# VH-VL binders against N-acetylmuramate alpha-1-phosphate uridylyltransferase (murU): the designs that were tried, part 18

Target 1, 242 residues: N-acetylmuramate alpha-1-phosphate uridylyltransferase (murU), of Caulobacter vibrioides (q9a2m1)
Amino acid sequence: MSQAPKIAMVLAAGLGTRMRPLTNDRPKALVEVAGKALIDHMLDRLVAASVETAVVNVHYFADLVEAHLRAREAKGLAPRIVISDERVQALETGGGIKHALALLGEGPVFVANIDSIWIEHAGAAVDAVAAAWDPERMDVCLMLASTTESLGFHDTGDVFLSADGLVRFKDAGEIAPLVYVGVHICKPEITADGPDGPFSLLPLWKRLAADGRVCGVAPEGLWMHVGDPQAKLAAEARLAEA
Below, E stands for the ipSAE of ESMFold2; O stands for the ipSAE of OpenDDE; V2 stands for 0.75 times the mean of E and O plus 0.25 times the DockQ between their complexes.

## First folded at step 6 (VH-VL; framework fv_ozuriftamab)

Design f2 (from e3 with heavy chain N54E; at its last look DockQ between E and O 0.89; V2 from the best seeds 0.00; counts 0 for: pae E 2.9 > 2)
Fold by OpenDDE, look of step 6:
Structure f2 (fold): chain C 242 residues (1-242), chain A 119 residues (1-119), chain B 106 residues (1-106)
Amino acid sequence: as target 1 above (242 residues)
Amino acid sequence: EVQLVQSGAEVKKPGESLRISCKGSGYTFTDYYMHWVRQAPGQGLEWMGGINPESGGTGYNQKFKGRVTISADKSISTAYLQWSSLKASDTAMYYCARDWGSYEYFDYWGQGTLVTVSS
Amino acid sequence: AIQLTQSPSSLSASVGDRVTITCSATSSVSYMHWYLQKPGQSPQLLIYDASNRATGVPDRFSGSGSGTDFTLKISRVEAEDVGVYYCQQYHSYPLTFGQGTKVEIK
């Protein structure tokens, strides 16, 4: 079994426009869910998975994000924070990773969106992804959730998962049982040949998947997508019940 | 620059077959799904279905399933919509539209193909 | 299928007026998008994912909403904004559009 990544890319450069008015004066990363900033929810999960360094891209209210993270470090909280500065231009998921390649190192790395909060039912979900990771057979390992067992995601799903762990992305108009929930392991260098500027990982994933290089795992749990104020409230309600 | 160019207007009779086309340019054709949207005269927009040009995988609005076929020739960056037997009710403007991917919104549209079916 | 109902179906405004269009879904929607179809033209993307302006879209256009209720606003309508506006959902198949809101200028 390969070693779990010690470095994570935390994507916090989004505008969070859907979270308005909560993001009128702060980035989405700093919106609190159940009294904790979204970015801290993710960082805590990553630390629990023994991540030592988090590379965080910043754009919208970058100074606030950076200040928050520095304050976190000052409190002695892991992980070590490295800022990937995207103040000039938000680079989306793929562009962000490519921009941060020098900071991320040779990989593998975790990549985490801050949009997902989850309740674990059968162990740490991040550990399940790490356990599934095999650099010899895959370049990407996606954390997935059932569309019927998740909150706030589209019902159409994203992917199919074979018994041997291979991911197939759904075709147009096709319904898939699993949805990507914003955490994965990858070899960051897969983004190296991407275009300059912003680009999504999705086309890259689809190409890799066609070559059998994208795998996934669907741990048990309740994943909640926090993309708008209503979703935030719903997530808080569920967390309160847990 | 991304462009979707559709075939010209068609005038047909009920029972006739028809295939209209949509050619994409200015982007990697196989990286984006292509959809077809219908607009009957004076009516709104109606999603018909879509295709993954790379795999050829298709999905349909159940309303149109079995009545139309969506296909693509990725070698010439072209998507197709075809009928084996047209009906008068098929009279409409037909648009191809590129799916951005993650959120399935249509960021680019063809100019439309008017199909008129009448006796 | 998720049904989208827009309100109003039509409106007439003066240049400079504020315009508000709503889109109500029969069930919660993960993603809502807005299009404008100008007279004699193809639809064009205005707003994606409820609140993001598409490239080239003026800042007088804004989108908001979540769950079942979404809103498109034009802060100061211009003559070039004439056309039919459509909301479109991506949550479940089939993809569906609202019935459209026709915007005219007095």
Scores: ipSAE 0.732, ipTM 0.888, lowest interface PAE 0.7, mean pLDDT 95
Fold by ESMFold2, look of step 6:
Formats: sequence, C-alpha cells, structure tokens
Structure f2 (fold): chain C 242 residues (1-242), chain A 119 residues (1-119), chain B 106 residues (1-106)
Amino acid sequence: as target 1 above (242 residues)
Amino acid sequence: EVQLVQSGAEVKKPGESLRISCKGSGYTFTDYYMHWVRQAPGQGLEWMGGINPESGGTGYNQKFKGRVTISADKSISTAYLQWSSLKASDTAMYYCARDWGSYEYFDYWGQGTLVTVSS
Amino acid sequence: AIQLTQSPSSLSASVGDRVTITCSATSSVSYMHWYLQKPGQSPQLLIYDASNRATGVPDRFSGSGSGTDFTLKISRVEAEDVGVYYCQQYHSYPLTFGQGTKVEIK
C-alpha cells in the first residue's frame, strides 16, 4: 500500500554516559558489539530495508562519528550519509528530528536509535514496520518487542497493542507487555510545533496515541538493548549462540 | 518554575479518614506522572504508587494496595493520597514526586506532608 | 522485588574528602538513580540513569555502574553535602530505594 521510506534519521548524538568506561574515548555509536560498531549494526538493517540515505545527528565525539561514517562510504557501503550537526547543543529525540527537518525531505522517514540489536526469527523486522505503515491511519508506527523475549530492556514495559495495531502507553505503575525497541516510522513534521531546543518524542507520542495516531508492530525475534557495559557483554554472548 | 506544593501537616486518630494533596504548577500537569513516596520517622524512602493524571490510571506498590487510594483532579492540577481508615503505623512524612512519563526518576519533589496518627 | 543495599550505611567526612557510596541490587537493573535528602528537606535528584547529573548538580558528583553494582562519588565533599543519600532502581515494580547512606561532615 505505502512505499517504504528511503530516508532514515539515525540518532547518534547521545553522551553514552551509562556505557562508561567504554565511552570515555569514543561515542556510544562506535562501541563495538561482536566486532561491529553499534551504528553499523543499525545502518546494515536499514540498508536491507532499502534505505538510501541516513541523516545522522552528532554531538558527543562528533568528529569521530563523522570520520567513521565517511570511511564507511569510502568503502562503497550504503547508505549515503548526511550529517545533522548538534555540536552546539544535544537536542534529544524530538528536537533532533525537528532540527533535521530540511534534511529529511518530504514524506515519512524511519527513525532509529543505535543501541538496539536483534536476532530475527521470522522475516526482516524493519520491513514489518514498513508493511504496517499507513499514513491515513497513523503518524507514527513503532517497532515493538515482548518484554519476556528481550534483553536489557526494563521489565515494566512501555505499551499495549490492540488487535488493530493501535498503541496505548502504560499508566504510572502499570506493567505493559511490549517495549519500544528503537526503530519507528513517522511523519517528521509532527515535531514542527515543538520547542526549538531539546525535547523528547514521548509526550508527543502520548498525545498522538490518545488521538489514535500511533500504531505498532511486534515482529518475532529477540531484541537486546545495549545500554551499558554489562548489556554489551550479554548481547555478545547471545549473538555467539545465534 | 516547576513547583509541587503539598497540603499541611495532619494530626489524626486511628480509624479516621484523611486526604492529602499535591498541587503542581509551572508545567503541563497531565504530561507528567505523579508518585507518592513515604518516609516513616527515622526511616528511608518507600515508593507507594503513582498516577497518570491524564487518564486517571494508577499503579500501587502491593504493600500499600488497598490501604490508600491515589487520585488526581487534572482541572486543578492536583494529585491526592487518601486513607479510609488510618493506623498508627501510617505516621510518616509523605512526598509527592513528579516523573517524566515512564522514565520514573523523580525530578521534582513536594515539600512533604507530615501525618501523625496517635491516640 | 529488587532489593538495594547501600554501603556504607553511614560515614563521617571532612570537607575536601573523597566520598564513595555503593549500591548493590539483588538482580540486574537497567537504570539506577541517586537522591540526596539534606537535613529537614525533601529528597532532591542528583544522578539519573546511573551517571547523568541532574540540572544544577555540581560536577563534584558523579555516578557509574551497571548490572547489579552502582557507585556514587563526591570528589571533594563540601559542608552542604551533608544528608542521606539514596539509590533507586527503575527496572521492575515495585520501585525500590536503598536503605540510605548518612553522610556527616565533621
């Protein structure tokens, strides 16, 4: 029904403080899991879903991120790289997308964190998000995973998913069965009315979900949130078993 | 400026009911969850539960479930903690604390409401 | 429920001392926060997500750790740092706090 986005926003601007000491001399995006940088794990997944251009925001160790991405391009590896410069101020998820609006072009985009990796059990997970995308029904489509089939995510979960694919965010103190795993499709203009500085997508998502405009899909697989050094070791151990 | 202002200290007898309040200002009240944290005299902090002020949805620490009711009135940006029948063991300082949605770190705290329950 | 044990339970420090407080969890946690409750005051957030300083917190405070073991450090203690320090996990409900570490300034 809808063509998959060809552009992705890749969120690589974080300080990575929970990854210390691994991030004392490099950004989190360049921390390796099983010999491969976190950002490269995600870029390869996006390329497999036919993404042609990645807009990558940078802040902490921005020159190292840029050098890595240029070296990747020099080896002939997709996707094309466009840098969204946040050296002056980290803008968080919503602020980062708003800042990059002119670079993202018109139409829906993928948005991807760099700190989730996964093992697919039934088909390509990024393609499943694209297949569920319908701009008449939604402004955001989240990639979700079960809390019981995920590592490194919190046990309390994030969301419930209706039979029709509608997202409801959990209430305070509620346990939800699904977590957001760092990949979504959105209409990036949903950020246009946000503040000019840093802001998170989460309040915007909650307002959109109340209007029935947030959907999600939970493809089969195992998701690993690489948020700290112990999570990196756990992810490496699990990848060695795959 | 974000502020959480709680109702004043209370002196009650066992068996009495009580509702204490926490009024938020300087932010959009319904964008943030509100939690209640108890501190018995000379003791540490205990999470009691929280509320999503937009939906009214609540979650409780099982230790306090059935002992207290958490509610909110979003039209006046106020959260409540309520007992139907106080016990002497309910004597404590009670704090409201704001969290940023499901992030559940408490960035702003009320000044506390001392509840004393004695014969 | 995940139990958090802080060490030490109390300490006495002089102005300028380095202070280290540990927080150990009974199972792995993804997130750990730190608070200071100064005498006669409500708690205030110091560190969120193990290592991020909250707004207005001086850079003499730092946090680290992952898995089950987390640390709060004060590089050079000042008189205003007196109070009880608490760790708090966000990983599973109920949310829990450590028992507290009382820091006295001598």
Scores: ipSAE 0.474, ipTM 0.805, lowest interface PAE 2.9, mean pLDDT 91
ESMFold2 (binder alone), look of step 6: mean pLDDT 93; pTM 0.949

Design f3 (from e3 with heavy chain S102D; at its last look DockQ between E and O 0.78; V2 from the best seeds 0.00; counts 0 for: pae E 3.0 > 2)
Fold by OpenDDE, look of step 6:
Structure f3 (fold): chain C 242 residues (1-242), chain A 119 residues (1-119), chain B 106 residues (1-106)
Amino acid sequence: as target 1 above (242 residues)
Amino acid sequence: EVQLVQSGAEVKKPGESLRISCKGSGYTFTDYYMHWVRQAPGQGLEWMGGINPNSGGTGYNQKFKGRVTISADKSISTAYLQWSSLKASDTAMYYCARDWGDYEYFDYWGQGTLVTVSS
Amino acid sequence: AIQLTQSPSSLSASVGDRVTITCSATSSVSYMHWYLQKPGQSPQLLIYDASNRATGVPDRFSGSGSGTDFTLKISRVEAEDVGVYYCQQYHSYPLTFGQGTKVEIK
């Protein structure tokens, strides 16, 4: 087994327009779910997985995000925060990683968006991804969840997972049983040849998957996509029951 | 600049076969799925199905499954929609549309191909 | 299939008026998109993922909503905004569109 990443890219540069009106005066990263900011939910999970440094890209209400993170550090809370400044332009997932390559180092790194909250049933989900990581056989390892056991995700799913852990992305109009839930491990350099400016990881993943270089794990748990105010309330309700 | 250019209008009779085409340019053709959307005269938009041009994998609206075939030739960046046996009810404008894969919205559309099927 | 119902089916507005179009789904939808089909033209993407304006779309257009209810608003309608507006869902297959809302200018 390879060592788990000590650095994470936390994607917090999105506009969060679907979260309006909650994001009228704050970025999505600072929207609270069950009394905790979305970004803190993720950071806590990453710290629990022994992540030491979080590179956080900022754009929408960048100053607020940065202030929040600095306050977190001032309280003595891990991880160490490094800001990837995207104030000029939001670069999406792939562009954000590429922009932050110098900050991320040689990898591997965790990549986490702040859209998902989950309840764990059989151990730490992030650890499951780390345990599955093998840089010799894969360039990306996706955290996946069942579409039938998740809340707030599309029913069409994203991928199939073979017994040996290989990911196949669904074809057009195809239904897949698993959905990507916003956390993965990757070699960040896979983004190096991407275009300048914003771009999505998805085309890159699909190419890598075709070469057998994308793997995944579907740990047990309840994943909830928090993409809008209704989803937020639903997530809070489920968390309260846990 | 991304462009989708479709083949010209078709006038056919019931029972005839037909294949219409959609050529993509200005982007990597195999990186984006291509879909077909039908619009009957005076009606709304109806999703027919789509294709992964790289793998050739297809998905269909069940309403059209078995009636049409979606294919692609990635060597010439072209997607196809074909009928083995046309019906009068197939009379419609047919659009190809590029799928932005993350949210499956159609960010670029062809100019449309009008297919008229009548006795 | 998820059915999308738009309201109204048609409207006539004066230049400068505020226009509101709603799209109601039979079940909760993860992603909702909006298109405009101008007369004699192909549909064009207007709003993606409920609230994001596509490239080149004027800021007078805005989208909102979640779950089963979505809204497209034009703050100040212009003559060039004439056409049929469609919502489209991506949550389950088949992908489906609303029946359309025809917008005319008086």
Scores: ipSAE 0.700, ipTM 0.883, lowest interface PAE 0.7, mean pLDDT 95
Fold by ESMFold2, look of step 6:
Structure f3 (fold): chain C 242 residues (1-242), chain A 119 residues (1-119), chain B 106 residues (1-106)
Amino acid sequence: as target 1 above (242 residues)
Amino acid sequence: EVQLVQSGAEVKKPGESLRISCKGSGYTFTDYYMHWVRQAPGQGLEWMGGINPNSGGTGYNQKFKGRVTISADKSISTAYLQWSSLKASDTAMYYCARDWGDYEYFDYWGQGTLVTVSS
Amino acid sequence: AIQLTQSPSSLSASVGDRVTITCSATSSVSYMHWYLQKPGQSPQLLIYDASNRATGVPDRFSGSGSGTDFTLKISRVEAEDVGVYYCQQYHSYPLTFGQGTKVEIK
């Protein structure tokens, strides 16, 4: 049986205020990089990894996101789209997953931000995450990138990765070699006991990592966080070189 | 309710040792990092360093590395800032502050501990 | 280290005024945060990650910016807004704060 999840949670509910003025009249998910919306870059990567359904949360300019995704479906493009409606209140990463639990169904899912773009040097990065997934051994598997092979992320990094793939989150004031780039696999039920409303995954991940339940992979490539208009231009320049 | 309660004001002479404390309550102490921030009289805020109370791992602003020690005792939910030999220039207000996460912003602050070092 | 310069260093405002404070960094930063230190109190978080209000912070406070230039605005100042406002960056260590902007309310 394939280990790869067929369902992804796609996190498109952010306000995108650092992208202003580009996000004054559209959500960040619809900002274009090299002629293609950020959300479409990510959906195409997920489809290449055999994702069949994307549950997409929406908040800021939710009608525009939904219209864009319906137009994508009308062209016959995978994946099937299910909307998780957060128009009333943005729920953050943990709250968003918990809110969508009924839509996500049973079993592990991909979780993906929309604001990371990457160039692959050896094979498909999303497939590398799926290949490492083992629900007996882990509750979360992170896609990671070297800080020296990434743009638009902070210099200090997020995590260390052991030879057997275990994640350790950096300590206070510590510099780590790897950043989380916005794609992971998880058991979505890890959010079930969280509060109703907004909450972050990060404290939950740190507790799970202390129990040896968070793993990761760092496929080689160039990763770009498209966090502001200058980062968009930098990403376009690098894509043009590839 | 999240609270950070610091030890009381200290008056010391140069060369003396000192340890001040910050006790966290109303949350899981080991889930969040703790930082120390200094404010010299009439001056702004200056980050000194932090600790992961679960692992004991620390990071320092290089300006203060070797001058202070940051530690924690997770069994009593308490972080510490310690000098082995105080200088007059260590006179300042010292705050502990809880780190939300890898964005490294401080969502809760202690009430401050005034340390006065004079001969 | 990334140095942060706030402008103005001080200001006086009347209740109801709009106040704008800027924070300029010597190089691009990933995250900028804002704090208020009221007289005789500890700092308190106002805004994290440029534009997100912390819990309990009134709607009159807003933040914006990216890269090297960030702004905090108070749309209608109230008497309780008196104090020193600080920006703080996270992109690289050491974490640094701006020099502060003292706001007095007439």
Scores: ipSAE 0.484, ipTM 0.804, lowest interface PAE 3.0, mean pLDDT 91
ESMFold2 (binder alone), look of step 6: mean pLDDT 93; pTM 0.949

Design f4 (from e3 with heavy chain E104D; at its last look DockQ between E and O 0.82; V2 from the best seeds 0.00; counts 0 for: pae E 3.4 > 2)
Fold by ESMFold2, look of step 6:
Structure f4 (fold): chain C 242 residues (1-242), chain A 119 residues (1-119), chain B 106 residues (1-106)
Amino acid sequence: as target 1 above (242 residues)
Amino acid sequence: EVQLVQSGAEVKKPGESLRISCKGSGYTFTDYYMHWVRQAPGQGLEWMGGINPNSGGTGYNQKFKGRVTISADKSISTAYLQWSSLKASDTAMYYCARDWGSYDYFDYWGQGTLVTVSS
Amino acid sequence: AIQLTQSPSSLSASVGDRVTITCSATSSVSYMHWYLQKPGQSPQLLIYDASNRATGVPDRFSGSGSGTDFTLKISRVEAEDVGVYYCQQYHSYPLTFGQGTKVEIK
């Protein structure tokens, strides 16, 4: 649909310390699952949702990430790649988006981590997030999954979702049924008033949710957080069964 | 500068009620969760529960549920831990601790409130 | 509840020594954090999410690990590092701490 974002911010700047020793000589984005780099798993999902441009932030082994992405482009694979350079300092999620504002242009964007892999049960999950996007009603739309249909995520969950699609972040010590799985749509300008250095999106999301400006969708599927070497092996085993 | 300032030490008898406080300053109080952690004499740390000061929503370690009440008054940036009937086994140091966000780690701690329950 | 066991329970080190403390969980945990409680003080955050140093923590402190096994290292211990070190998990409620590792400096 013509209203879906055509631009994605892909968050590839992390140090990947929990993935050691696999990240001793490469960034997490280039760790392979079932023979394919994590970043390529996510880029393929975004392309399937008609994303035309990925703005990819880089920090740890930035030259390797850039070379990998240029090689992907040389093979004729979408999307077009724009590098957001964080070599001097990693900026976290909010800082990274703010740093990339000029590259992201006008309008809503997808934002995607590189360490989520999933198996779809009904339709394309990224398309479901785009279908729920309504800039008059929301500033952020989260892709969510049930904690009982997820691997590698914490058991306590992150959020509740109302019948109208509004997100409420769980209270302290509360167990929530849904977890954020690393893909969302946002108005990137929500980061504009943040500090110029590193900062997280989570406090911004909580403030926006209190104002009813955060929505979400929970498409059906099996969701896997590839956060460490054991999680990589588990994800490979599950993909082999699919 | 983020600070958590707790109420002073208390000496109580079994059966008495008590409410201790933790006042947060140097940050937006309602943006962060507040937790209570106890440390019995000579022992380690034990999580009791927490509160979202914005909503008033609480979660408890089942060991303490029904034994204590956690509350907050966001208008004065203060969280509370309250007993309706103290036992001698409640003798401990009690800390409030601020929860930074999604990973439930405690980035700032109060100075502690020593509660002594004895006849 | 997820039980955390630290090793060793106590140690004595000289200034300049390398210190290693382990934390083992009874089941896999998503996030592990480390705190230091210096004598007479409240706990202070050292490491969050296994390996990230908290603001103001010297780089001689490092953390690592995943799944059920986590490690805190002090590359060159200083006199100010005396106290009890605790690991704390976030994966499921109740949140739990390890029993503590008392570090004495000679």
Scores: ipSAE 0.429, ipTM 0.782, lowest interface PAE 3.4, mean pLDDT 91
Fold by OpenDDE, look of step 6:
Structure f4 (fold): chain C 242 residues (1-242), chain A 119 residues (1-119), chain B 106 residues (1-106)
Amino acid sequence: as target 1 above (242 residues)
Amino acid sequence: EVQLVQSGAEVKKPGESLRISCKGSGYTFTDYYMHWVRQAPGQGLEWMGGINPNSGGTGYNQKFKGRVTISADKSISTAYLQWSSLKASDTAMYYCARDWGSYDYFDYWGQGTLVTVSS
Amino acid sequence: AIQLTQSPSSLSASVGDRVTITCSATSSVSYMHWYLQKPGQSPQLLIYDASNRATGVPDRFSGSGSGTDFTLKISRVEAEDVGVYYCQQYHSYPLTFGQGTKVEIK
C-alpha cells in the first residue's frame, strides 16, 4: 500500500456553459449547491482525505475564483491553494494537468472535477480511491459509480471493472455498468507527452487501460452530476433528504 | 486537417453484397471511434452503429444488427460498413462520423456514400 | 429508444431574424448535440453538450437546455445558415436524432 496523495489538481477552468444563466456572472466553480460553492464541496472532500495542497486551474472568471480561494485560506481553511493560470487558454483536463506539472510535483495526485457531488453510504469515497491506489500496478485509479445508482449521468456508462480492479473502457455502442464520476488518482507525468494546448485525458486513459494500467473503485454512495441548473436543484433536493 | 473520405456511390440489386469504406486522415485513427449514420432519401439521420478501431469492438443499433457489419482496418485507417444481402430499403446516403468516445457527438463527417438498391 | 421531436419542422426567416429551434426528448437526456446539414452537404457539428459551440461555429449560434428540453438559437440568421438542423442525444443507446428542422431564407 502506498501513501495517499497530498496534492490535488482541482479542475475549475471550464466555462460552465450548461449552467447558464447561473454562470453568466460567475464560474461554475462558484455556483452554490445547498449553500456551498461547488469548488468548496470538492475541496472539503479532499481535505477530509488529508490533501494538503490543491492546485486549481482558472480561466473563466479567473479573478473571482482566485478571490474566493484566497478568502477561503484567509479563514484558515485547508488546503493550501496554488493557482494554475489558464487565462490565456483553457487547456481541458489533460492539458490542464500538463500545464500544472511543475506545481503538482512528482505525484501521485488527486484530480477532481467540480461537477461531482455525492452522498457517502459506507465511508469516504476519496479514501476508497486512495486505498486502491498502487503505483506499481497502475498509473490511474478512477472513482466510479453505478449508472443505475447515480443521478445525472448517461445510461451508457463508461467502463467495466474487473474483479481485480482493472478498468476497461466500453467500445462504441456498448453499454457499461459504471461511470466515471470526476475523481481519480494519477501519476501526473502521464500527461507530459500530450500535445501542446488543450487535450482530454480520455484518449490517454484508453491507451493506458489497454496496457492494464488503469484501475478503479466503485464505492457505495449516491453520485450526482451537477452540470445544469436542473441537476443542481435535483442534487440539492437529495442533499436535503440526507 | 482531419478528413474522412468515403468510397464512391454504389448501384446494386436486392440480394447483392456490398462493403463501403471510410478512410480517416489527419489524426490518430485508433484514438477515435467511428460511427455510421444513415439517411434515407428525403429523411433524417439514423445512427447505425460504431466501432472502436483499436480494439475492433462494435456496437449496433438493434434495428440494423444482423443486417450490417461494421469493421475497421487500423493499418490503413479505414472503417467499413457491409451488407451480405442488400434490400431496396437500404437505399440511402451513408455517412461515417468520428467520435472520440466521450459524449458521443460527431465532430467530423465523411462526404457520404450513396447506395442505391433497386431491381 | 429516446425519441427526439424538434419544433418547428420547418421555418422561413429573413436575414437578420432570430431563429429558435427546440428539441424535446421522451426522457431526460444527459447530452444533447446539434448539427446542421446544408443543402447537398454532410452534416456538420454546431453545438455539443447542449451549449458548446464547435470549432469555427459563429457566435450567433447558441444552445441551451437540460433534461428533456433543449433549444438552438440563431441570433441573426444569415443566408449561409440554410439547411436542416438536427438534435442528437447521447444518454442511452441507440443514439437518436430529431426529425430535423428545415430552415429557409425568404
Scores: ipSAE 0.699, ipTM 0.879, lowest interface PAE 0.7, mean pLDDT 95
ESMFold2 (binder alone), look of step 6: mean pLDDT 93; pTM 0.949

